VHH binders against q9y6x5. Designs and how they scored, part 451

Target 1, 379 residues: q9y6x5
Amino acid sequence: LPPKLLLVSFDGFRADYLKNYEFPHLQNFIKEGVLVEHVKNVFITKTFPNHYSIVTGLYEESHGIVANSMYDAVTKKHFSDSNDKDPFWWNEAVPIWVTNQLQENRSSAAAMWPGTDVPIHDTISSYFMNYNSSVSFEERLNNITMWLNNSNPPVTFATLYWEEPDASGHKYGPEDKENMSRVLKKIDDLIGDLVQRLKMLGLWENLNVIITSDHGMTQCSQDRLINLDSCIDHSYYTLIDLSPVAAILPKINRTEVYNKLKNCSPHMNVYLKEDIPNRFYYQHNDRIQPIILVADEGWTIVLNESSQKLGDHGYDNSLPSMHPFLAAHGPAFHKGYKHSTINIVDIYPMMCHILGLKPHPNNGTFGHTKCLLVDQWCI
Below, E stands for the ipSAE of ESMFold2; O stands for the ipSAE of OpenDDE; V2 stands for 0.75 times the mean of E and O plus 0.25 times the DockQ between their complexes.

## First folded at step 21 (VHH)

Design kc3 (framework vhh_8dlx_2; at its last read DockQ between E and O 0.77; V2 from the best seeds 0.78)
Fold by OpenDDE, fold request of step 22:
Structure kc3 (fold): chain B 379 residues (1-379), chain A 125 residues (1-125)
Amino acid sequence: as target 1 above (379 residues)
Amino acid sequence: EVQLVESGGGVVQPGRSLRLSCAASGFTFEDYTMHWVRQAPGKGLEWIGNIYETGSKFYNPSLKSLVTISRDDSTNTLYLQMNSLRAEDTAIYYCARGETVWLRSGEYQIEFDYWGKGTLVTVSS
């Protein structure tokens, strides 16, 4: 039987939550599998970009999902949470579920992973759920496990997405121990439900399962705001994305806009597109706007509006607060092994290896994950 | 049955202060985010601000300097303190129970599930 892989994402699960809170179910999962304590995600550290990086192995500049909100100047199209269904935005890369279906006589399944309800390169996941935040985890899990167990051709790759603890992180902030404890307990219980369901169906021993996340969460405050209106008139630019990485489309001379913004705040770096630091791998895409503003950790860029966010993400991807974790279990993985760090783009070549797929060109390094796999030599 | 009852409205002169109250019943008040919303004559609804169950407060920037929201969970009461009232502050003021709904993008919208009947505030000389 072909190897099977289930990729699960809990949005906004910061890596150090594992150290600061109790996760009895997740710890059991880890005990019987592997843990990567820190996953360095891609810049910007946002939901759509990082989820697509996981399944493509590409930096954002390469796969073309460069933010949760995008604008293409040529087509004048907009991308957002409410407008994410146009293949135009996704077709700059080939996600693994498409590869899985095209390279082998196999099926893919998806429960609300970003991009899975869109035909990419004229291929859509064999089984998928349209995104609906009101659908319970249980229903998502039931569909995924049904497809894994009863499909023809067999589902060999499946994705499962859940919105927590990101939403709660935004609401409460990651430093709210009382509320976050409650939220994270629920997440652990969901992991327990997942494991129990797999055992009940007889999938546990044969299914490879990866539990990961796209980014962490940083504490914000109403006392740490950067008001752009204090620096530049709104008539001089169009805001494509706001905080903590603002994407600026000038309506006047770019240099003039830059000069008005460059000293706006000591807690914000202003970059012309060509001057964006190389380490971000966030320059070589037309969807990146002419000017970007990057707030320091914990600072929020605002207009003449109030933000209700007490936590946020999207900051420098070198910050530990932005890093998620990765845990895995199954026949492909060792038992009781812990690894310090990998890059989020490294997940793609690893998944391709597990599934026996030829990976598309990517930015991941398979060598970084060898120690997690039973069939590889650990360096 | 969930009930929200506003009080404290009336006619007040410009420059004066006014404190509105909202008495909540029929639910566990301490577990909910509460909001103030107003509607001026001939205008749409305007969000004033909210207070989380955690005590965190957020305001409409246009009104922030003029209003303070507070809550007393022991008495199931929400308050709106308004200072330096102007003619344009004439409106029906509503207390509402609501939730902030977060999207994957990190954007959010405020949804309301219960409203009071409102209390009229008239600012006139």
Scores: ipSAE 0.888, ipTM 0.950, lowest interface PAE 0.6, mean pLDDT 96
Fold by ESMFold2, look of step 21:
Structure kc3 (fold): chain B 379 residues (1-379), chain A 125 residues (1-125)
Amino acid sequence: as target 1 above (379 residues)
Amino acid sequence: EVQLVESGGGVVQPGRSLRLSCAASGFTFEDYTMHWVRQAPGKGLEWIGNIYETGSKFYNPSLKSLVTISRDDSTNTLYLQMNSLRAEDTAIYYCARGETVWLRSGEYQIEFDYWGKGTLVTVSS
C-alpha cells in the first residue's frame, strides 16, 4: 500500500510564535520529527494564494489564485471568500489531491482546505467537506480520520484546515501577548487532540503528518493608515482588492491614475504591473491588475473608514513576520532534525516524493527538503 | 433577556458636550464588542464607533475628533462622550452589540444581534 500523508494548516501561524509562546504538544511533535523554522511564502502573503501554492508548488502568477479578491475583465467574473466555487479560478493548475486520486487504488480526503470543495479539471476531492467555518475542529478531525480508516480505495492524501490563529491575529495583533497566549494555548491543545486521536485509531505509526501554515501576521494600528480617498477619486478606478496590497483597475488613462497615486504616501509603493519587482514572481497573469499598491509592514490602506484590524498579512514575502513554519512527523521523516528555511513552493515536490507521485511542472526544488527525509542522502 | 438601555439624551445647545450611557444586562458584557450607531432625521444608520472587550477603540473617521467611546465592565455600562455638538448631530443614538465574523480571507463583517431602543439627542438654538 502506498504511504499516507495528512497535511494540516493552522491559518496565520507566524513562525516566531514557536519561540515566544509555550507549545508543549507541538514541541513534542517536533522533537520526534522535523522542524523547518521559517518557510518563505509567496507574494502576496494571503490565505487563498498561499494554500494553493503549497499544493501546486507554483507561484501565484502561475497557478492563477493571485489574491483573496480577484476580477477577470474578459469574463467579468469576481472571486471572493463567499464566491470561490467557480472552477474557472482554480483550473490554471493541478493540485496534489487531484493527481493523487487519479492514481490506481487511491483516493483523497479534505476537511476544508481552500479549493477542495471545487471540481478542478472536473475532479473534486474523493471525500470532502463543503467549507463552513462553524464546523468544529473535532468534527473536521473525526471526518478525516474516518476517511483515512474506512475508505475504498484507501485515502492516501488528506488535508485539514483550521482558521486560527489567523482570526485572532487580525483582531488582537501578534504582539498582544495576553490574548495571543490564550489563543495559541487552544491551538496547541488541538494539536495534542490530533496526535492523541491518531494514536487511538492506530494511524500514528504509519501516517506522515505535516503541520504548517500559509503566512504569519504583523502588528497594525490606527496610527498607520493610508487613506486612498485623500489621493484619488473613486470614479477614476475600480478597486479589486484593498489592503495591504491594493489592486487598481483604472477607468481612465492608466498613467493618470498612476500619477495620482505615486506620491500618496511614503509608506506605500506604487507599481505599474510591468514594474513589479521580479523577486515577487507576481506579474505574468491577467488577474494581476494594471496597478498595485504595496503598503509597508504594519500599514493599512483604507477608504475613508476605520480598520478593525490590529494585525494583518499580505505584505512583502521577504518580511520574517509573514513567514510560517513547517513541522512533520512520520515514517518518511527523520526524528529530531531542524532545518532553517525552505520556500513554501518546495513543499509540493516533497509531498509528491513521499506519495510516489510524478510532480507537475512547478517552482519548487526537491533538494531544499531532502535533508528532512530518511530515504535521501543529506549533503 | 439581553437588554441594552440608553440614557442621557435630551435637548442641548450647539457647542456643548453630552455623555450618553448604555446599561447592558442578560449577557457577559466584558466578553463582547460594543457599538454606538445613530440615525439622523431622514437619514440611514451611521456607525459612530466601537470598543473591543480589550478596550481597543475604533471610530468613524468623520466623527473621530468629536466622540470618545469607553466602557466600564464592572457596571456593564457603555459610554459615548460627544463634544462641540452641532445641529447635524441631532439623531437617535443606539447602543448595539455586534459580533465580528472573521473570514478565512482576513476580511470581517459585523453582525449586530442586539440593539437598544435608542435615546434622542436634539441639538438646537
Scores: ipSAE 0.702, ipTM 0.889, lowest interface PAE 1.3, mean pLDDT 94
ESMFold2 (binder alone), look of step 21: mean pLDDT 80; pTM 0.791
OpenDDE, look of step 21: ipSAE 0.852; ipTM 0.935
ESMFold2, fold request of step 22: ipSAE 0.672, 0.690, 0.681; ipTM 0.880, 0.887, 0.883
ESMFold2 (binder alone), fold request of step 22: mean pLDDT 80, 80, 80; pTM 0.783, 0.791, 0.791
OpenDDE, fold request of step 22: ipSAE 0.880, 0.888; ipTM 0.946, 0.949
ESMFold2, last read: ipSAE 0.650, 0.686, 0.675; ipTM 0.870, 0.883, 0.879
ESMFold2 (binder alone), last read: mean pLDDT 80, 80, 80; pTM 0.794, 0.793, 0.793
OpenDDE, last read: ipSAE 0.883, 0.880, 0.877; ipTM 0.947, 0.945, 0.945

Design kc4 (framework vhh_8dlx_2; at its last look DockQ between E and O 0.84; V2 from the best seeds 0.77)
Fold by OpenDDE, look of step 21:
Structure kc4 (fold): chain B 379 residues (1-379), chain A 125 residues (1-125)
Amino acid sequence: as target 1 above (379 residues)
Amino acid sequence: EVQLVESGGGVVQPGRSLRLSCAASGFTFDDYTMHWVRQAPGKGLEWIGNIYETGSKFYNPSLKSLVTISRDDSTNTLYLQMNSLRAEDTAIYYCARGETVWLRSGEYTIEFDYWGKGTLVTVSS
C-alpha cells in the first residue's frame, strides 16, 4: 500500500506552550513518535504565507503568498481572508497535494487548509471542504478520516486545519495563564479525539500524522501602540497590510513617504523594498510593496490609536515567540525521538520523501529532518 | 430569554457627568463581552466601547477620554460613565451583547447578537 500522510495544523500554537502547559494527549502522541521543539517559520510570520510554505517548501518571496492581505499593482487584484480563491495568487508554486494527486492511483483530501479550496495549476483536491469557521473540528475530522479510509483512488495525502489557539491568543494574549490554559486544554482534547478516531478506524498504525502550526503568539498591550497617523497623512499612501508588518503603497514620491515614516517610532523599522534584510527572504516578489514597516516584538501598528489585540503574530521570524512546533507519528517516524529545531520549509521535502514524491525545487533541506525518519541515516 | 435593559438616561446640562446602567438577564453574564453603542439623531450607530468577560476594556478613540466602561458580574450590570458631556453626545445609548470574531488574517469584526431598547440622553442648556 502506498504511504499515507495526514498534515494537521493548529493555528498559532506557540512552541513553548508545550513547556508551560500540560498536554496529556499530545505528549502521548509525541512519546510514540517524534518532536521538533522549535520550528523557525518564514517571514512574515502570518497564517496564509506560512501554511503555504509548509506545503511548498518555499520562502514567501518564491511561492507568492507574501501576506494575508496582498495587492497586485498590475492586475489591481486584492487578496484577503474573504477573497482568497483566485488561482492567480496561488499559481506561483505547486503545493504538495497537487503533486500527490497527479500521481497514479493517488488522491488528496483537505479540511480547510489554506489554498485547498482553490484550483491551483488547474488542479483542486479530490476531496475538500470550503472554508467555514463555523464547522466543528469533529465534522472536519470525520470527513478527513472518511476520505482516508474509503476513497478510490485512495487518499494518500490529507490536510486538517483548526483556528485555535490563534483566535484566543489574539483575544486574551498569550500571557493570560487562566484563559489560555482552558483554550489549550481544549486543543489537547481535540488531539485526543483525532488519535481515538484513527485508532477506531484502524488507521493509527499505518497512517503518518504530522501535527504542527504556522506561527506562535506574542503579548501585545494598549500601551505599546505605533500610530501611523501621527507620522504621515493617510492620503499619502495606501495600507495594503497592517500590523505588525505593514505594507505601504505610496501615493506620492516613495522617498518622501519613507522619510515621513523612518523616524515614526523607535520601536519600528522602516525598509525600502530593496533594503529589506536578506535573512527574511522577503524581497524578490512584485507583491511585496515598496515600503514595509516592521514593529518590534509586542508593539502594534495602528491607525487612529485603535486595537483590540492582546496578542499578535507576524513579527521577525527569529523571535522564539513566533515559532511553532512539530510532532509526528507513524511508520515513517521514530518513536521517542526529540529534535531541537528545523526550518518550516524543511517539512516539504520530508513529506515528499515519506510519500515517495519528487519534490519541486524548494528552499528546504532534507538533511535537517533525517533523524526523524526510520529509513534514514542519522549522524 | 435574553434581556438587556438600559437606564440612567435623561436631560443633562453641558459639562455634567452621567452614568448609564444596563441590567442583563436570561444568560450567564460573566461569560460575555458587553458593548455600548449610541445613535445620535439623524446619524448612524457609533460604537463607544466594550468590556470583555476578562475585564479588558476597549474604547472608540474619539470617546476614550470621556467615557469609562465597567461591569459588576455579581449583579449582572454593565455601566457607562460619561464625563464632560457635550451637545453632540445627545443620543440613544444602547447596551449590546457581542463578541470579537477573529479571522485567519488576524483581522477582526465585532458581532452583536442582543440589544437593549436603549436609553435617551439629551445634553442641553
Scores: ipSAE 0.851, ipTM 0.934, lowest interface PAE 0.6, mean pLDDT 96
Fold by ESMFold2, look of step 21:
Structure kc4 (fold): chain B 379 residues (1-379), chain A 125 residues (1-125)
Amino acid sequence: as target 1 above (379 residues)
Amino acid sequence: EVQLVESGGGVVQPGRSLRLSCAASGFTFDDYTMHWVRQAPGKGLEWIGNIYETGSKFYNPSLKSLVTISRDDSTNTLYLQMNSLRAEDTAIYYCARGETVWLRSGEYTIEFDYWGKGTLVTVSS
């Protein structure tokens, strides 16, 4: 009987929230399973790119979802939160739910994980919900558990996405202890509800569950704004994405645009595409624009406007504030084991191993996650 | 019934200061983000700024040096302090309730659900 896996993301769950706030339900989940204290995510540290990296094992340049806002010069297509359904954007990789449901006697289910409502390589998750932020966690969970219990062929891989603590992190910032404590308590209660639901349905003992996130959150301020309009006239470029990594498509000579930007702020690095640091693995895709601007941690790039953000993400993936955690429980995992760090791309080959799937070519290293698994020696 | 009532408008000379008030009723004031918006004669709405329930403040950059928003949760009152007033600051000033709505992309929109009737400020010699 093939093993089953539920992959859960709470968007924007910064790793050190676990140390700075109380999570009785999540800590009980961890005590009975495993914890990876810091997951090093991929640059840029944004929602769509990192959720796709988890399920493909690929750097953003390789899977093609390189930002939350993108432009393709050949097709003239645009990608955004409200315009994300064109399979064109997603087809540079094969996510794990596609591979899973193409196996004999298997299906996949999804409650709003980015990309699961798109027919990628003409294949959409066997059971799915169209993205709608107004749908409660309870309804998402009820659909997922119904599909896990009542489907033929059986659902062996399921995903569940929730928007918090990301939304509240943007509003309040991670340093607002009073408001973030309230938000994080609600999330811990949802984790408690998840575990209780799985126990009540008889799923808990034989279902592998991963609880993770795509990125963290850093504190922003109205005192830390970089105003592009003060440095360069808008007629010289097309703005594809703004903050904290701006994507700049020059309308005039590229060197001239670069020279106007390079001294715009000491709190921003300006890169020609070929000069982007190799450690970002963020160069070899046509959707990455000729010039990118990378703000320092906690700085916000704006066009002569206010920013409502007191928290943000998307910064350099070496920053601890950008790192999520990973917790897991189930028959594939040890109990009571803590691991310091993995790369977010390592999650994909681990999930493929658990499900008995042959991974597509990817950037993950299965060896990095062996210590989490009962069937592996920690080498 | 949500009600927002602005007061403190009138005629002021250029260079002077003026303080506007907005009395709120019919909701739990200290749970909501509050905004000031103005409309100059013959022009569209211009957002002045807002203040979160937490006290965090955000301003239109073109007005930031001229205005201060504050709130008194004990009296359910929103304030707008305006300094060094100019003729172009002549407008109807509205108190509004609205929320910043966050998208999974990290972008946001501002959604206004209730407005006051406004108070007229005329900056004239």
Scores: ipSAE 0.646, ipTM 0.860, lowest interface PAE 1.6, mean pLDDT 94
ESMFold2 (binder alone), look of step 21: mean pLDDT 80; pTM 0.784

Design kc5 (framework vhh_8dlx_2; at its last fold request DockQ between E and O 0.84; V2 from the best seeds 0.80)
Fold by ESMFold2, look of step 21:
Structure kc5 (fold): chain B 379 residues (1-379), chain A 125 residues (1-125)
Amino acid sequence: as target 1 above (379 residues)
Amino acid sequence: EVQLVESGGGVVQPGRSLRLSCAASGFTFDDYTMHWVRQAPGKGLEWIGNIYETGSKFYNPSLKSLVTISRDDSTNTLYLQMNSLRAEDTAIYYCARGETVWLRSGEYEIEFDYWGKGTLVTVSS
């Protein structure tokens, strides 16, 4: 009986929400499985890059999804949430659902994980939903479980994506205990529904389930704004991405643009591409612009406009506020085991191991996750 | 039926203050973000600011020092206090209900679904 894996992401689920809020359903899930308390994600700590890092095991510079907004100077192509379907952007890597369904007698299913509605290397997930934020969690879950139970060849890898708590985290900020408690209770209820559905369909005992996220959330404020219009004229550059990591394509001499920006705010670091810290692994891709601006935690880069956000992410990946968690349950995983930290790129080789897939070249280390697995020696 | 009715407009001298009201009915007012938007003669719409159901307020930076938005959920009323009015503040002032739609990228769009008919403010000597 080949192993099956369901990978679930709740977008923007900050790791310390687990200790600061109550999750009876998620805690029961963890109690019967494993928990990784902090997952160190990749810089930029944004949605599209980190979801692709999970499923490729690659740093952003290596998989090519380097931000939620991108520009390729050679082809003149633009990437955004509303313009994400061109395979050009995704083809620098091979995500796990492609590798999985190309195996003999296997298929993959997807409910809205970023990229699963794109034909990457001319291959789209065997079963998928086109992205539509109006589709309920229940409908996404019903489709996934139907495909897991009723497909030929069988679905052995499935993904499920949900937009919360990210959307509410942006609106309220993580420090709004009253509103975030309500939001996170709804998330816990969805996890309860997921487990209940899997049990009712006879899937629970033989399905491996990973519940994770792409990043956390930090508190923002209208008192912590960095106004670029105060430092530099719009005509000197093209803005590719704004906050909290701005991507600047100079229209004039790069050094002149850099000099106008370098003292703009004490709450912002300005990097020439060659000076980006090595620990970010964020330099060796043409989609990374010649100048980036990195705001300090909780600061927002603006163009003399209001920002509606009271929470944000995208900051330095060393910040604990940017880290998600990972929980897992199923026959491949120990019961009641807690692990402190892994890198988000380590999830991919672990998933490949569970599924019996040969991983593509990647930046993950299987050894970092082997203590989670029953078939491995931890020492 | 959702209804938004602005009042308090009229002719006012420069330097004066003016308070606009928006009476809301036909929906659960305290669950919604409410906005003020204006349109000066011959110009497009200019967003003034909004107030979340939580009470958090956001303003157009060019108007921030001149306006205050408030809400009274017990009377379903949105307010705009304007101070030190200038001739360029002459406009039709609209009350609007608008939902902030959060995208998976973390960006957002504001979708205005209901508008009042507006109240005219004319600032002249």
Scores: ipSAE 0.703, ipTM 0.887, lowest interface PAE 1.3, mean pLDDT 94
Fold by OpenDDE, fold request of step 22:
Structure kc5 (fold): chain B 379 residues (1-379), chain A 125 residues (1-125)
Amino acid sequence: as target 1 above (379 residues)
Amino acid sequence: EVQLVESGGGVVQPGRSLRLSCAASGFTFDDYTMHWVRQAPGKGLEWIGNIYETGSKFYNPSLKSLVTISRDDSTNTLYLQMNSLRAEDTAIYYCARGETVWLRSGEYEIEFDYWGKGTLVTVSS
């Protein structure tokens, strides 16, 4: 039988939550599998971009999902949470579920993973749920496990997405120990439900399961705001994305807009597109706007509007607060092994290896994950 | 039955202060985010601010300097302190129970499930 892989994402699960909170179910999962303590995600450290990086192995400039909110100047199209189903935005890359279906007589399944309800390169996941935040974890899990167990051709790759602890992180901030303890307890219980369900169905021993996340969360404050209106009139530019990485589309001369913004705050770096640091791999895409503003960790860029965020993400991807974790269990993985760090783009070639797929060109390094796999030599 | 009852409204002169109260009953008040919203004559609803169950407060920037929201969980009461009232502050003021709904993008929407009947505030010389 072909190998099977379930990829699970808990949005906004910061890596150090594992050190600061109790996770009895997740710890049991890790004990019987592997843990990568920190995963360096891609810049910007946002939901849509990083989830697509996980399944493509590409930096954002390469796969074309460069933010949660995008604008294409040529087509005049907009991308947002409420407008994410146009294949135009996704077709600059080939996600692994498409590869899985095209290379082999296999099926893919998806529960709410970004991009899975969109035909990409004229291929959509064999089984999928349209995104609906109101759908319970249990229902998502039931569908995924049903498809994994009863599909023909067999589902060999499946994704499962859950919105917490990201939403709560935004609301409470990651430093709210009382509320975040409650939230993270619920997440651990969901992991317990996942494991129990797999055992009940007889899938636990044969299914490879990866539990990961797209980004972390940093503490914000109403005392750490950068008001753009104090630096530039809103009539001089269009805001494509706001905080903590603002995407600026000038309505006047770009240089003039830049000059008005460059010294706006000591807690914000202003870049012309061509001057964006190379380490971000965030330059070579037309969907990146002419000017970007990058706030320092914990600072929030605002207009003359209220922000209710006490936590946020999207900051420099070198910051530990932005890093998620990766845990895995199954026949492909060792037991009781812990690894310090990988890059989020490294997950793709690893998953391709597990599934026996030929990976598309990507930015991942398979060598970084060899120590996690039983069939590889640890370097 | 969930009930929200506003009080403290009336006619007040410009420049004066006014404190509104909202008495909540029929639910666990301590668990909910509470909001103040107003509607001026002939205008739409305007969000004033909210206070989380955690005590965190957020305001409409246009009104932040003029209003203070507080809550007393021991008496299930929400308060709106308004200072330096102007003619344009004339409106029906509502307290509402609500939730902040967070999207994948990190954007959020405020949803309200219960409203009071409102209390009229008239600022007139």
Scores: ipSAE 0.888, ipTM 0.949, lowest interface PAE 0.6, mean pLDDT 96
ESMFold2 (binder alone), look of step 21: mean pLDDT 80; pTM 0.789
OpenDDE, look of step 21: ipSAE 0.847; ipTM 0.933
ESMFold2, fold request of step 22: ipSAE 0.663, 0.596, 0.686; ipTM 0.878, 0.853, 0.877
ESMFold2 (binder alone), fold request of step 22: mean pLDDT 80, 80, 79; pTM 0.790, 0.787, 0.787
OpenDDE, fold request of step 22: ipSAE 0.881, 0.888; ipTM 0.946, 0.949

